# VHH binders against TBC1 domain family member whacked (wkd), part 16

Target 1, 363 residues: TBC1 domain family member whacked (wkd), of Drosophila melanogaster (Fruit fly) (q9vgl8)
Amino acid sequence: MATAPRSLDTISLCSTVSSCPDRNGFYGGFQRTDKPKEPLSKAQIIAREKKWLYMIDNWSIYMSKNYKKIRDRCRKGIPKSVRPKAWFYLSGAYLLKKKNPNVYNELLEKPGNPTTIEEIKKDKHRQFPFHEMFLDEQKVGQIELFNVLKAYSIYNPKVGFCQAQAPIAAFLLMHLPAEDAFWVFVSVCDVYLQDYFIPGLEVIQNDAGILEGLLKKTCPPVYRHLQKHKVEPLLYMTDWFLCAMTRTLPWETLLRVWDCFLAEGIRVIFKVALVIIGASLSRHKVRKTCTGLCETLAVLRSPEEHIVEEEFIINNMMRLNLRVEDFQIEHTRQKARRAKQKAQQEAESSGSGNGHRRNMPTL
Short names: E, the ipSAE of ESMFold2; O, the ipSAE of OpenDDE; V2, 0.75 times the mean of E and O plus 0.25 times the DockQ between their complexes.

## First folded at step 7 (VHH; framework vhh_7nfr_2)

Design t2 (from s23 with L104F; at its last look DockQ between E and O 0.57; V2 from the best seeds 0.00; counts 0 for: pae E 5.5 > 2)
Fold by ESMFold2, look of step 7:
Structure t2 (fold): chain B 363 residues (1-363), chain A 120 residues (1-120)
Amino acid sequence: as target 1 above (363 residues)
Amino acid sequence: QVQLQESGGGLVQPGGSLRLSCAASGFTFSEYWMSWVRQAPGEGREWVSSISGSGGSTYYADSVKGRFTIARDNVKNTLYLLMDSLKSDDTAVYYCAKDSEYFFGDFDYWGQGTQVTVSS
């Protein structure tokens, strides 16, 4: 199964599929939970729902004059009943849909690039295979997933299709009707994860460097361990960032992270990553067992269950005290380092004497 | 059942070029990410490059970016590493590694490696 958990404890324990789905639609896999979640009374839930619906009815006023309240309510968690509508507004998809009537249906009528269509068909079978919407080809989820990914590949041919987009689109379809999910997906891919999926993948490589610099600041012993064993960030962060944590986190944590992500942007993904890296490797005893590349990666890919729990992730990412300026400093440093690398590459190649290609997409 | 056989290593002068190949069998090659990993004498393993099953996405370690090119031929079930502008620091045993279906970094299975020596 494609969605099998990477936790060593969870993998050894969870090997069966239930006859009925959990409250989130999962028959199995690491995102299924049998734990009850009733932390608030009915009155409290209704009160929070009313506050959210009022904010949505007055969205432009809150966005322009009281964004802090939107952010703070996202950080507390969006009530389940209003979360789809809240995400639709937080992402700006409501404006995209309004400005582009009939565009989704028009894109569905186009044939698309044949190579891209084949890539999409292969990847749709692997998304959330234990979830009731995606169990097989006859389920509406796989059909809608193909449609959303195809439409996007035509909508933004500069990107086309990147396989990391499939879990994002599938995740959105669990919450939203297909056309609404498409516009949230467009916003996530083109604004929140801007240029992440362009062939060459330059932006994710720069963000890997930013993460490394932030780790040096937040967890110096962990940074030094990764440097010592030459564990480059792309080896562990690529899946986390390109898929926006959709393949990484337990379901309830994922929902809370996305509540924050759609309000505050990519910095939330950075903060979640820093919490996972720091908590997984900060103990000296753990680092001593990580004698090389592969041992260190195994720890990062299968974090202990308590590290990825909802309240641990949310509380600890806020404790990091990383400001927008901290990210800007690292962005500037990585831009300068990339410019130096490009200048170095040009200087080294000028004396070689052949016109050999260097950076090729693999066709 | 999974078998990976590297070839194409050898002695090369600094600034030279070399092409590594890896013949793959025992799995559906086009469904998996593939990686190159190297190990210099007395050092730990160092990731070099990865390529998606379709070949549509490629990643490179900072130390080799712009000099090395990963490629694959899904008809011949063969992975390639085209190395240009070689430096003495590139001296290592180069391993072909089968990765997972979705992303890279798991390094599920390895070949026996091929020696690359960059020396004047």
Scores: ipSAE 0.248, ipTM 0.700, lowest interface PAE 5.5, mean pLDDT 86
Fold by OpenDDE, look of step 7:
Structure t2 (fold): chain B 363 residues (1-363), chain A 120 residues (1-120)
Amino acid sequence: as target 1 above (363 residues)
Amino acid sequence: QVQLQESGGGLVQPGGSLRLSCAASGFTFSEYWMSWVRQAPGEGREWVSSISGSGGSTYYADSVKGRFTIARDNVKNTLYLLMDSLKSDDTAVYYCAKDSEYFFGDFDYWGQGTQVTVSS
């Protein structure tokens, strides 16, 4: 009597698709939220909006003399009404657009690389499929997503197109007109995430070492656990870093993280990652249940809801006693490590070539 | 149904080379990242290498960098691992793994594995 293999109940995460979008435009998926946001008073919102508008009107002065004020306001969260404009200025996209009048339109008229175009077409429908802007190919969101990605691929032929760029572009299009989104996207890809999308992904490998070093500093027990089970950072960080958390974080958390990210750069992504990793594996009980690679990765890729909550992420990110210098130190350390490894490899490759010219005896 | 079948394992001397292959079926091979994972006796699974769907991006564990090369043939639906300068510590069962998404590291399907033994 062969005992029938227990049907692994596919927990069909039936993401209940609602007939109505949430306040952010989501019909379903993990980024949909029905939780009421504790609203600031209308008066508080208006006051914050006014402050941002004033800063934007005086942006050059604030960036040069009062960057700390901008940073601190970003950390508090940008009001929804001014967020698009704020992101446009924070990213430097306003300068890019000003310097390159009509370039976006010119790029739209260009045919682009046929291979890249096909790749974009294949991937555009995968981006935020539960969001009202991207539900189908006829939606303005998908059309503009194609346009922005195509335009970028022509604008920066060294990068062309990487799939990880698509969710970033889509996310920006939710907030900005297409041309403005394009220039913010250019800034994000070429400055904030510089060289992340180049073939070979060397930069992300370096950043993996940085993340590991920072984790060793900030959460030694978790670091040791990851080392013990040979869980390398590349296995869990790529989705976080290449997409700038757009596919990882709940929507409200993502917005707050991006407010900081555009103000402070890639370090914010590192800090968020460190918070997630540290919090997910901080409990000894959890580490004990993670007996290997797969179990550990499962925990990291599916963080508990409270860990990725807006206040939890922001508060713990701010508590990370990581200075700019700490990043620089780790960067230098990783660079040195790589140089040593490369030198060793070159030495090994050169040493193996000299051995086999043994003397065939001249008969 | 997704199927992954490893081959090419065997006994090799230290300093030797092996080529592992993984035949893939049941999915659009070129759309997914593929990975090699190994498990030494008495140890947990260790990630070895990953390659993007197009083959344009490759990643390696520090333990195998410079010695191993991951490759793929999308026409043949085959994943490869070229292993050079093999060491005793490379002795393990090597598994081919399919990534669940367009990023590596999320393994949803595994092969049966192929034994690699590095011994004098």
Scores: ipSAE 0.326, ipTM 0.724, lowest interface PAE 1.2, mean pLDDT 89
ESMFold2 (binder alone), look of step 7: mean pLDDT 85; pTM 0.857

Design t3 (from s23 with S35H A61V; at its last look DockQ between E and O 0.01; V2 from the best seeds 0.00; counts 0 for: pae E 11.0 > 2, placed apart)
Fold by OpenDDE, look of step 7:
Structure t3 (fold): chain B 363 residues (1-363), chain A 120 residues (1-120)
Amino acid sequence: as target 1 above (363 residues)
Amino acid sequence: QVQLQESGGGLVQPGGSLRLSCAASGFTFSEYWMHWVRQAPGEGREWVSSISGSGGSTYYVDSVKGRFTIARDNVKNTLYLLMDSLKSDDTAVYYCAKDSEYFLGDFDYWGQGTQVTVSS
């Protein structure tokens, strides 16, 4: 009587879909939160709002002379009421819009690539399916998501459409009117994540090397563990980087990270990744239980809740003590490494061509 | 039900070539990243290569770069690994794995694997 192997109960993470959305518009999913936000006092909020409004009204001056102040205020978190406007300015989207009056509307009227349009249509429903704006195809969110992605695909035909862009666009539409979201999206795709969405993902391969190098510097035990088990960065970082953490982080953490990301650039994504990796595998006990690739990836792709908590991420991100120079150094190292690899490949390809002139004996 | 079936493994001499195939069923093949993972005797599983749903993006572990080519036929629902200039260190069971996301994410399904032995 061979005892049937007990069906591993698929813990159906039945993400309990609530009948009511949370404060951020989520009916379910991992980004739904019922945790009360410790509210700043109304007076504190108003004071912060006033400061931001003043900065925005004087944006050119602040960006040129007081960028540190802007950065520091972003690191503290942007008030909800001014966040859309702040993001619009931080990203440079306000300049793009100003320079390109009516371009968005013109793009909406243009026919897109039929293949790209089909791809967008297939993918748009996958974006934040538990958020009130994106629940169904008739919702304004899905309509505008299609519009923004279509418009972008026409605007930048070199990129067209990448699936990883969709959650970013959707995330922006939660905060901004469609046209404003479009221009922020353009900035994010063309500047912040430049060339990330080009076919072949060469840039992210380079960035994988950078991440690995930085991890070696910041958390050597974790680096060695990943090396030992041959856990390549591309196996865990792609979703984090291509989507700018929009699918990875709890909502409040995501908002804070984006406040920093728009102010400081892609290095924020690196820092957040390093915090997640380092914290997830920092404990020797955890590393011991990760006996291979799969176990290690499982830990990295499903970080413990406390690791991705807002204050944990922000505080540890600030503690990494990584300078811009550290990124530059690692970037240079990776370029050199790639150049060497390419040269080796070329040498091997050239060497293999000379060997098979087997002298056919002249009969 | 998702099914992955590897084939094409075998015994080959150093410097030889093999073509692995993975037949996929039970899901929309073209929507998912696919992966090759190998496990050498006494070692853990090692990621080898990944390919995007469209086939437009490919990635390789450093040790196989320039020698291995991952490809897919979305009409045939088949993943391929072309392995050239094989080395003894390439000896392993090779597994096909499905990504859990429509772009690079978790490995949620695995094949049974196919044995590749590189020996003189």
Scores: ipSAE 0.015, ipTM 0.281, lowest interface PAE 7.2, mean pLDDT 87
Fold by ESMFold2, look of step 7:
Order: sequence, then C-alpha cells, then structure tokens
Structure t3 (fold): chain B 363 residues (1-363), chain A 120 residues (1-120)
Amino acid sequence: as target 1 above (363 residues)
Amino acid sequence: QVQLQESGGGLVQPGGSLRLSCAASGFTFSEYWMHWVRQAPGEGREWVSSISGSGGSTYYVDSVKGRFTIARDNVKNTLYLLMDSLKSDDTAVYYCAKDSEYFLGDFDYWGQGTQVTVSS
C-alpha cells in the first residue's frame, strides 16, 4: 500500500487487517465491510442532495415552519456528500460556532487540568484503531482528537473528560473539520446527552430504568426473561447510550441512526436499544438457551448480524409505537422511584446510626 | 402450530402473469407482516416483497417494482403475490414467510415454497 501507516504491523498482531481500506476508511475490525454498497440511482442521489442543500440554505425557515420535512428526510438517510454539513446544522453547532467565533482556538491555548490531559492521552489512541484516520499516534487524526477532547474539558469543567466521550469525538472528526466537529461534540454532550457525563453518572442510571419500562411495553416476553435472570439494563446498555452507539453498530447502520438521532434526540437511542434487546431474545428457542445471567448478557452484547443491519434497525425502530408521552410517563415513574429510594436510605441511615445506644451518659 | 402453504406456481412464458397464494393458519393472520422471498437455482434467498398486517403498507425489491403486487385477504387468511410482466430472472422457488410477533424482517416461519419457471 503506498500510503499505509507505520503502525499497520501492530494492528495485524491484534486482529485481521487488510492492506487497503474499505470505502469507509477501515483496514479491519467489525465495522469494516467488503460488501458492495448498492447505491440509489444516480438521479435519486442527485435529487436528495439538491433537496438537502436547499434545506440547509433555508435552515431557519425549515426548522421553524417545516421541521417534519427535516425529520422525514433524516429518516430516509442523508446522502454521504452532504451528511457532514447536515449534521453541523441538525445539531445546532452552526449557531454555537457563529456565536463563539474564536473560542475553540482560545481553548486550545489553555493548558487544561493536568490529570484530565493525562487521561485523554491514554485513551485517544484506542479509538477506531483500524480506521486510516487513527492508526498512528503522530497522524493528524490523533492530534485533532486530543485537541477536541482537551478543548471540551476546559469548555465544560463540570464534566471534564469521560472516556465514553472519546469515541463520539473521534466519530465526528471522521466527518467534519476539527472546529466544526468540536461544536457538534459540544452540542451532543451538553444537549443531546445532557448531564450523561457528569461524574457519578446519575442520568444514565435513570435512563436504564426508563429503558426497562419501555421494554415491558414493547416486548413483554423479553422483559420477563430479563427480570427472571436479574439482567439489569446497566450491564448491557451503558456503552450503547454513553457512546451514542458509536462502538456498537456496523458503520452504515451507525450513520443512519445518527441521521435520526441528531434530528429527534435521545429517543432514537432508546428505540435502537429496544430493537436490539427485543430482537436478540424474541424467539423462544433463543431464550431457552439463555439459562442464566451470563448467557443472556452474552447474547445482548453480541447481537446477530441481521439484527444490527441498516434496514432492520431503521424499520423496526419506526415500527415501535412509542410516543413522546410514553417516555414522559416512564421518566415520571423513575423519578418517583428514586425519590422513594432516597427517603428510605435517609431513614435507614438515621436508624442505623442509633442502633447500639440511644443516649450517652454525662461524665 | 404456524403453517404456511404456498400455491399457484407453474411454467409461464416471458411477459406472462401468475398469481401466487399462501394459506396461513395457527396464528392471528391480520396482526402480522407477511413476506415473499425467492430462491433462484444455485443462489441464496432474496427478499421480494412485504405487506403490513392491515395491508396498508407494501414494499418491494427494486427488480420487481411496478410488475409485482403483494396483497392479503384477512378474512380468508391468505397472502397473494400478483406477478405481471414476468422475466427469466424471476425463475425461482417462492416462499411465503411470517414475520415475528415483534420485529419486521425477523422471519420465524416459512412455507415449503412454490416453483415459478419463466421460459420461452
């Protein structure tokens, strides 16, 4: 390969690696595909590109007066040529950048928290290790990944750095120039996944409960199986939600899910999760082989290829009859459950502290 | 037990028409998506068409659009594939498939198939 990176031999020792990248830039790993992508007709692609470019040129009007059209076009899939710009607009990053014209460069000039910087340095080289952009630590992709993560840690010191953020930032850098990727990353971390990355990770714990309640509604036999074997959602869904599926889905499915995610928000991640959980365990034959926690969890962490394929995921998440109200009901239920838990913990802590003696004598 | 029985296949000349039927039993037919899948000699199975439980939504692989029509009769529990303008490339065993209770495209039951042969 004329442009093959120096670290290719190291990649070969860890996994099967091809001498040339696939159409998406992967030399190996589960996201590489050698299957041909059968495109829409040239006329269909051009028509979709024209519609998207017109919509972007008139973005404020479409967002205010015809959002349904934006959403519907996202659900059909965004053409590859316009997808980076579409994501920049869908996320609201174009407004963030406009209102903050030199902030990214100013953040790069600051030193950052030393322990946070060291954590970023350790983690950046592990992102998409088979992708051409991230193969070598001295390659531009690794430098840009460090810069985006460092800038964010300074921008939002309440969060700092969470290792789950690294694959999101790397994924965005595959599509966008560094400053644009930074503002999309800020929007994703602070708006779409609001408070997910605050130390303590309280919000993802609440969303695990919401997911469980929605599973009960959408696929009761699977819900009952998970309850029977005490398979709690945090055991399988944490990576899916914190990394916004970037480490979970085949590439083409991931792109389509993100087209929807940036338009419709976290509900898309919930719906994709419900499809994966439900389809992986919906057949009684499969549940019979899952006699305990470990067997059930293995199935959820390694879903069959057909379940995570593009059209399966997109069609089945659209088939779910989940309204915004359904999510709000579950949110309210989880809020009440946590309030009850806090009250009980406070009562037990008070009672436990007095268990051996009620009063102390004087002198 | 779910049972699917295809019929209506046969030999036809290019440009001809056929109507395939699939009699369904052992489940509430009107509540499930149904599919036609075909397998040409020496090839893998190819999805052809899908229809929603109510019949309100239909989908087709590009190679058959405008020539094939999927339909269902929820009173008779029967799935149909109306095939017009048949080509040699349509020669295959055609299978009726039931979607799973919960997920589109997760086919849990199949018929035995009916042979369609298009030759001059």
Scores: ipSAE 0.005, ipTM 0.321, lowest interface PAE 11.0, mean pLDDT 84
ESMFold2 (binder alone), look of step 7: mean pLDDT 85; pTM 0.864

Design t4 (from s23 with S57D; at its last look DockQ between E and O 0.01; V2 from the best seeds 0.00; counts 0 for: pae O 7.5 > 2, placed apart)
Fold by OpenDDE, look of step 7:
Structure t4 (fold): chain B 363 residues (1-363), chain A 120 residues (1-120)
Amino acid sequence: as target 1 above (363 residues)
Amino acid sequence: QVQLQESGGGLVQPGGSLRLSCAASGFTFSEYWMSWVRQAPGEGREWVSSISGSGGDTYYADSVKGRFTIARDNVKNTLYLLMDSLKSDDTAVYYCAKDSEYFLGDFDYWGQGTQVTVSS
C-alpha cells in the first residue's frame, strides 16, 4: 500500500483581489499599489511633458548631439502621458516601423509554427493575471499578446518563442498599441536582450559571470558569502534578466527601471540586480542567518519591500560606481574564461578516448 | 613570491611624455590582466588602464584616452604605460597592479608605485 505523496497544499496566498483596479489596472498581486504617488504639481508635469514632446519632435538631433539630456531625463522618470511615445522612440521601434510598413499585419496573416502557437496559447494566460487587460481570454490584452508573440515568432524564427518573452510583451501592450508594442518588443528581444532567448542560454551564462565579477567589485562581502554557499548567479538572476525585471519589481519601480533600460541598455538590469543583491545581503546579521544555499536564495528571490522601492533602486543604481568600461572589461574577461574552459573540456574529452584502446591480447 | 616594481616616473612639463615600466616576477605574467592605477595627492585611487594577458585587449579611463597607451612584453615580463600630452591633472603616484584571473577590479598584488609630477 504505497502511501500517496501528500499534496503540498499550495498555500494559496489569498492575495486580496479588490473589486476595483488600482491606478495602473491591477486588481491584485504584488504589483498592485494603493500608495498615492507624490504628485508633481500639474505645472511640473506639463512642463516635463512639453520637454519630452519637443525632444521627440527633434529626436534625431537630440540622439546625436544631446543624448546625455535624454538619458538624464529618463533617469528622472518619464511622464506617464508621454511614456509610450518615449519608449517607442528610445527603443528605435519608430525606425523599425517606418522601414517595415505593414509587416506586422502581414505577420498576423501568416499561420506560424503550430508548436510555437500552442506554446504561446498555453502561456498567455499566465501573464499579469490580475491586470484588467489580461483577466481572461476575451480581453483585448490576451488577444493582442497572442498576436504580438506569434508575429515575433514568425519574424525571428531563430528565437521563435520563449516563455520569458511573454511578460515583456504583455508589459509593452499595457503601454502601447499592438503594432507599436511589437516593434518595441522586436528591439528589446533582438537588440537589448540579444541572443538571450536562443536555446542553450549561452549569453545568460556569460552574463552570470559578468554579474558575479561586478558583484565582487561592488560588494566583496556579499560576493564571498555567495561563493561560500555556492550560490551561483544563474540560480537567482535568470528570472530577473530574461524578463527584464517585469515579474520582479513593483510597478512604479519597474516603470522607472524601464525608462532607464531603454535609454542605457542591459547595463541597467545589471545595476538593478547588483543593488538588490547588495542591499539584501549587505547586513552581516542577514548573512549570518543565511547558513546555506536555500536560505540565501530565499532572501534574494524575496527582497524586502524597501529594497525594491522606486527611490531606493534608482538612487542606489546611480551610486554604483560602474563605468561602461567596467562592463566591457568584465565581458571580455568572462569570454576568455569560457573559451579556456571549453578548450580544457575538449582536451579532456579527446584524451579520454585514446586511453582505453588497451590491446586486448590476441589469444 | 609575486613582485611588481614600477619605474620611469619623474618630473615633466605639461605636454611632455613619460614611459612607465613595471617589472613583474613570481607568476606567469602572460596569464593575467595587468592594470595601471594612479593616486593623486589627497584623492582616492583612480583606475587608468588595463591590458589582457595576451595584450590583445586594452582599456582606458576617459581621462587618459587618446593620450596614454598601455602595453606589455610577455617575454620580458614587463608592463608599460606610455603617457603623452601630460597635464597637471596627471600628477600622481602610478601603481602597477596584477588583476585576478576572473574578476574585474580584483587586484591581488600592487607595486610600490612611481611618482609622476607634471609641472611647469
Scores: ipSAE 0.015, ipTM 0.352, lowest interface PAE 7.5, mean pLDDT 87
Fold by ESMFold2, look of step 7:
Structure t4 (fold): chain B 363 residues (1-363), chain A 120 residues (1-120)
Amino acid sequence: as target 1 above (363 residues)
Amino acid sequence: QVQLQESGGGLVQPGGSLRLSCAASGFTFSEYWMSWVRQAPGEGREWVSSISGSGGDTYYADSVKGRFTIARDNVKNTLYLLMDSLKSDDTAVYYCAKDSEYFLGDFDYWGQGTQVTVSS
């Protein structure tokens, strides 16, 4: 009887490896699970599948007249059998593919930037190293990952390739045929995570500030603790946001978060992050042990299992007391802060900066 | 087998300048984010600056923006921190840190540190 590929024999002592993949294709790593879920009843599964197939058959009507129903059904979780097609429609990739019927194949025939190609080759081997699809460099999974990333780098040369994109592309290929995955990937990178991957990565820096401001509102004791110990938000949130949680969450939770993310956008990532930060550090007992940078980052990078469980994450992100206005206020605040910082940096680089101020009497 | 060795620390007057270096070996230097982290005597560690593997993306803590510049030389496998307009609050041991695989916040390897003292 066949056993796991021999490449698993080189796996780090930090991981557990199995000879057989789990139900999701993992031989090891933190996203592997052997624990069963208590399933929905057969009737519930069939009912949800029927509702989703009907929505997909009538997609333009639901998008224009009843988007709330699409959102609500995403929040319940998309049935496994329809999830790939649902993601294809939710992302708008079906329209992108329809408008561009030969573009993916044309991009594959182009040579690409040699430097970018070498970066892609190095990075693709790190993606989901314990998943059956990506174990062998010469197998279809690795070939498709290279092709999607190469095609994108040519499609959007303003971005080219950002290392954070590889986990997203690999994740999509686990669910979708290569061309469909490419168009979902384009939508995620260019619309959902707009400007995240432009060199300089300035948007993620701004969003780190937004997250910090939202944390101040949702969990003030945790906010104060992080401020006291100078734990800057970029240190714990950058991987979460740039990779859209694909490297952060247990598999079943990740799927549910993406069901919501493709319907509701980047605010889902913010809310999941706030739940993790708040729940991980909410207890005073835990904060007492987090007396420095390294201890705090360790807690945030390895949340307790119950915090990242599917229902905990989904239920608590929906219970956060956050309105659209809260996000808009923080966005405006960070935009003003960045403009002020740019002005100061330009003044210092020009060698100017002698300020004399005089107070005049007030009324 | 990852090794990081800082150098270039020393005693400097307020307003002075200093350049720190970190020699890296045992990994493909150009593939990883690198960071500077500092620790004043008897205090917690404070992140200072980070740079992407290619050198195209840089981040700075608010306390050092406009005064410090992070740079890297991927031919020499060396990380730099150029410090200008030094203040007494900058007195600390400065550590070179490697991120694990992708991004900030998983400082899996550290150097021995180099002492920077700003005294008047």
Scores: ipSAE 0.202, ipTM 0.688, lowest interface PAE 6.3, mean pLDDT 85
ESMFold2 (binder alone), look of step 7: mean pLDDT 84; pTM 0.848

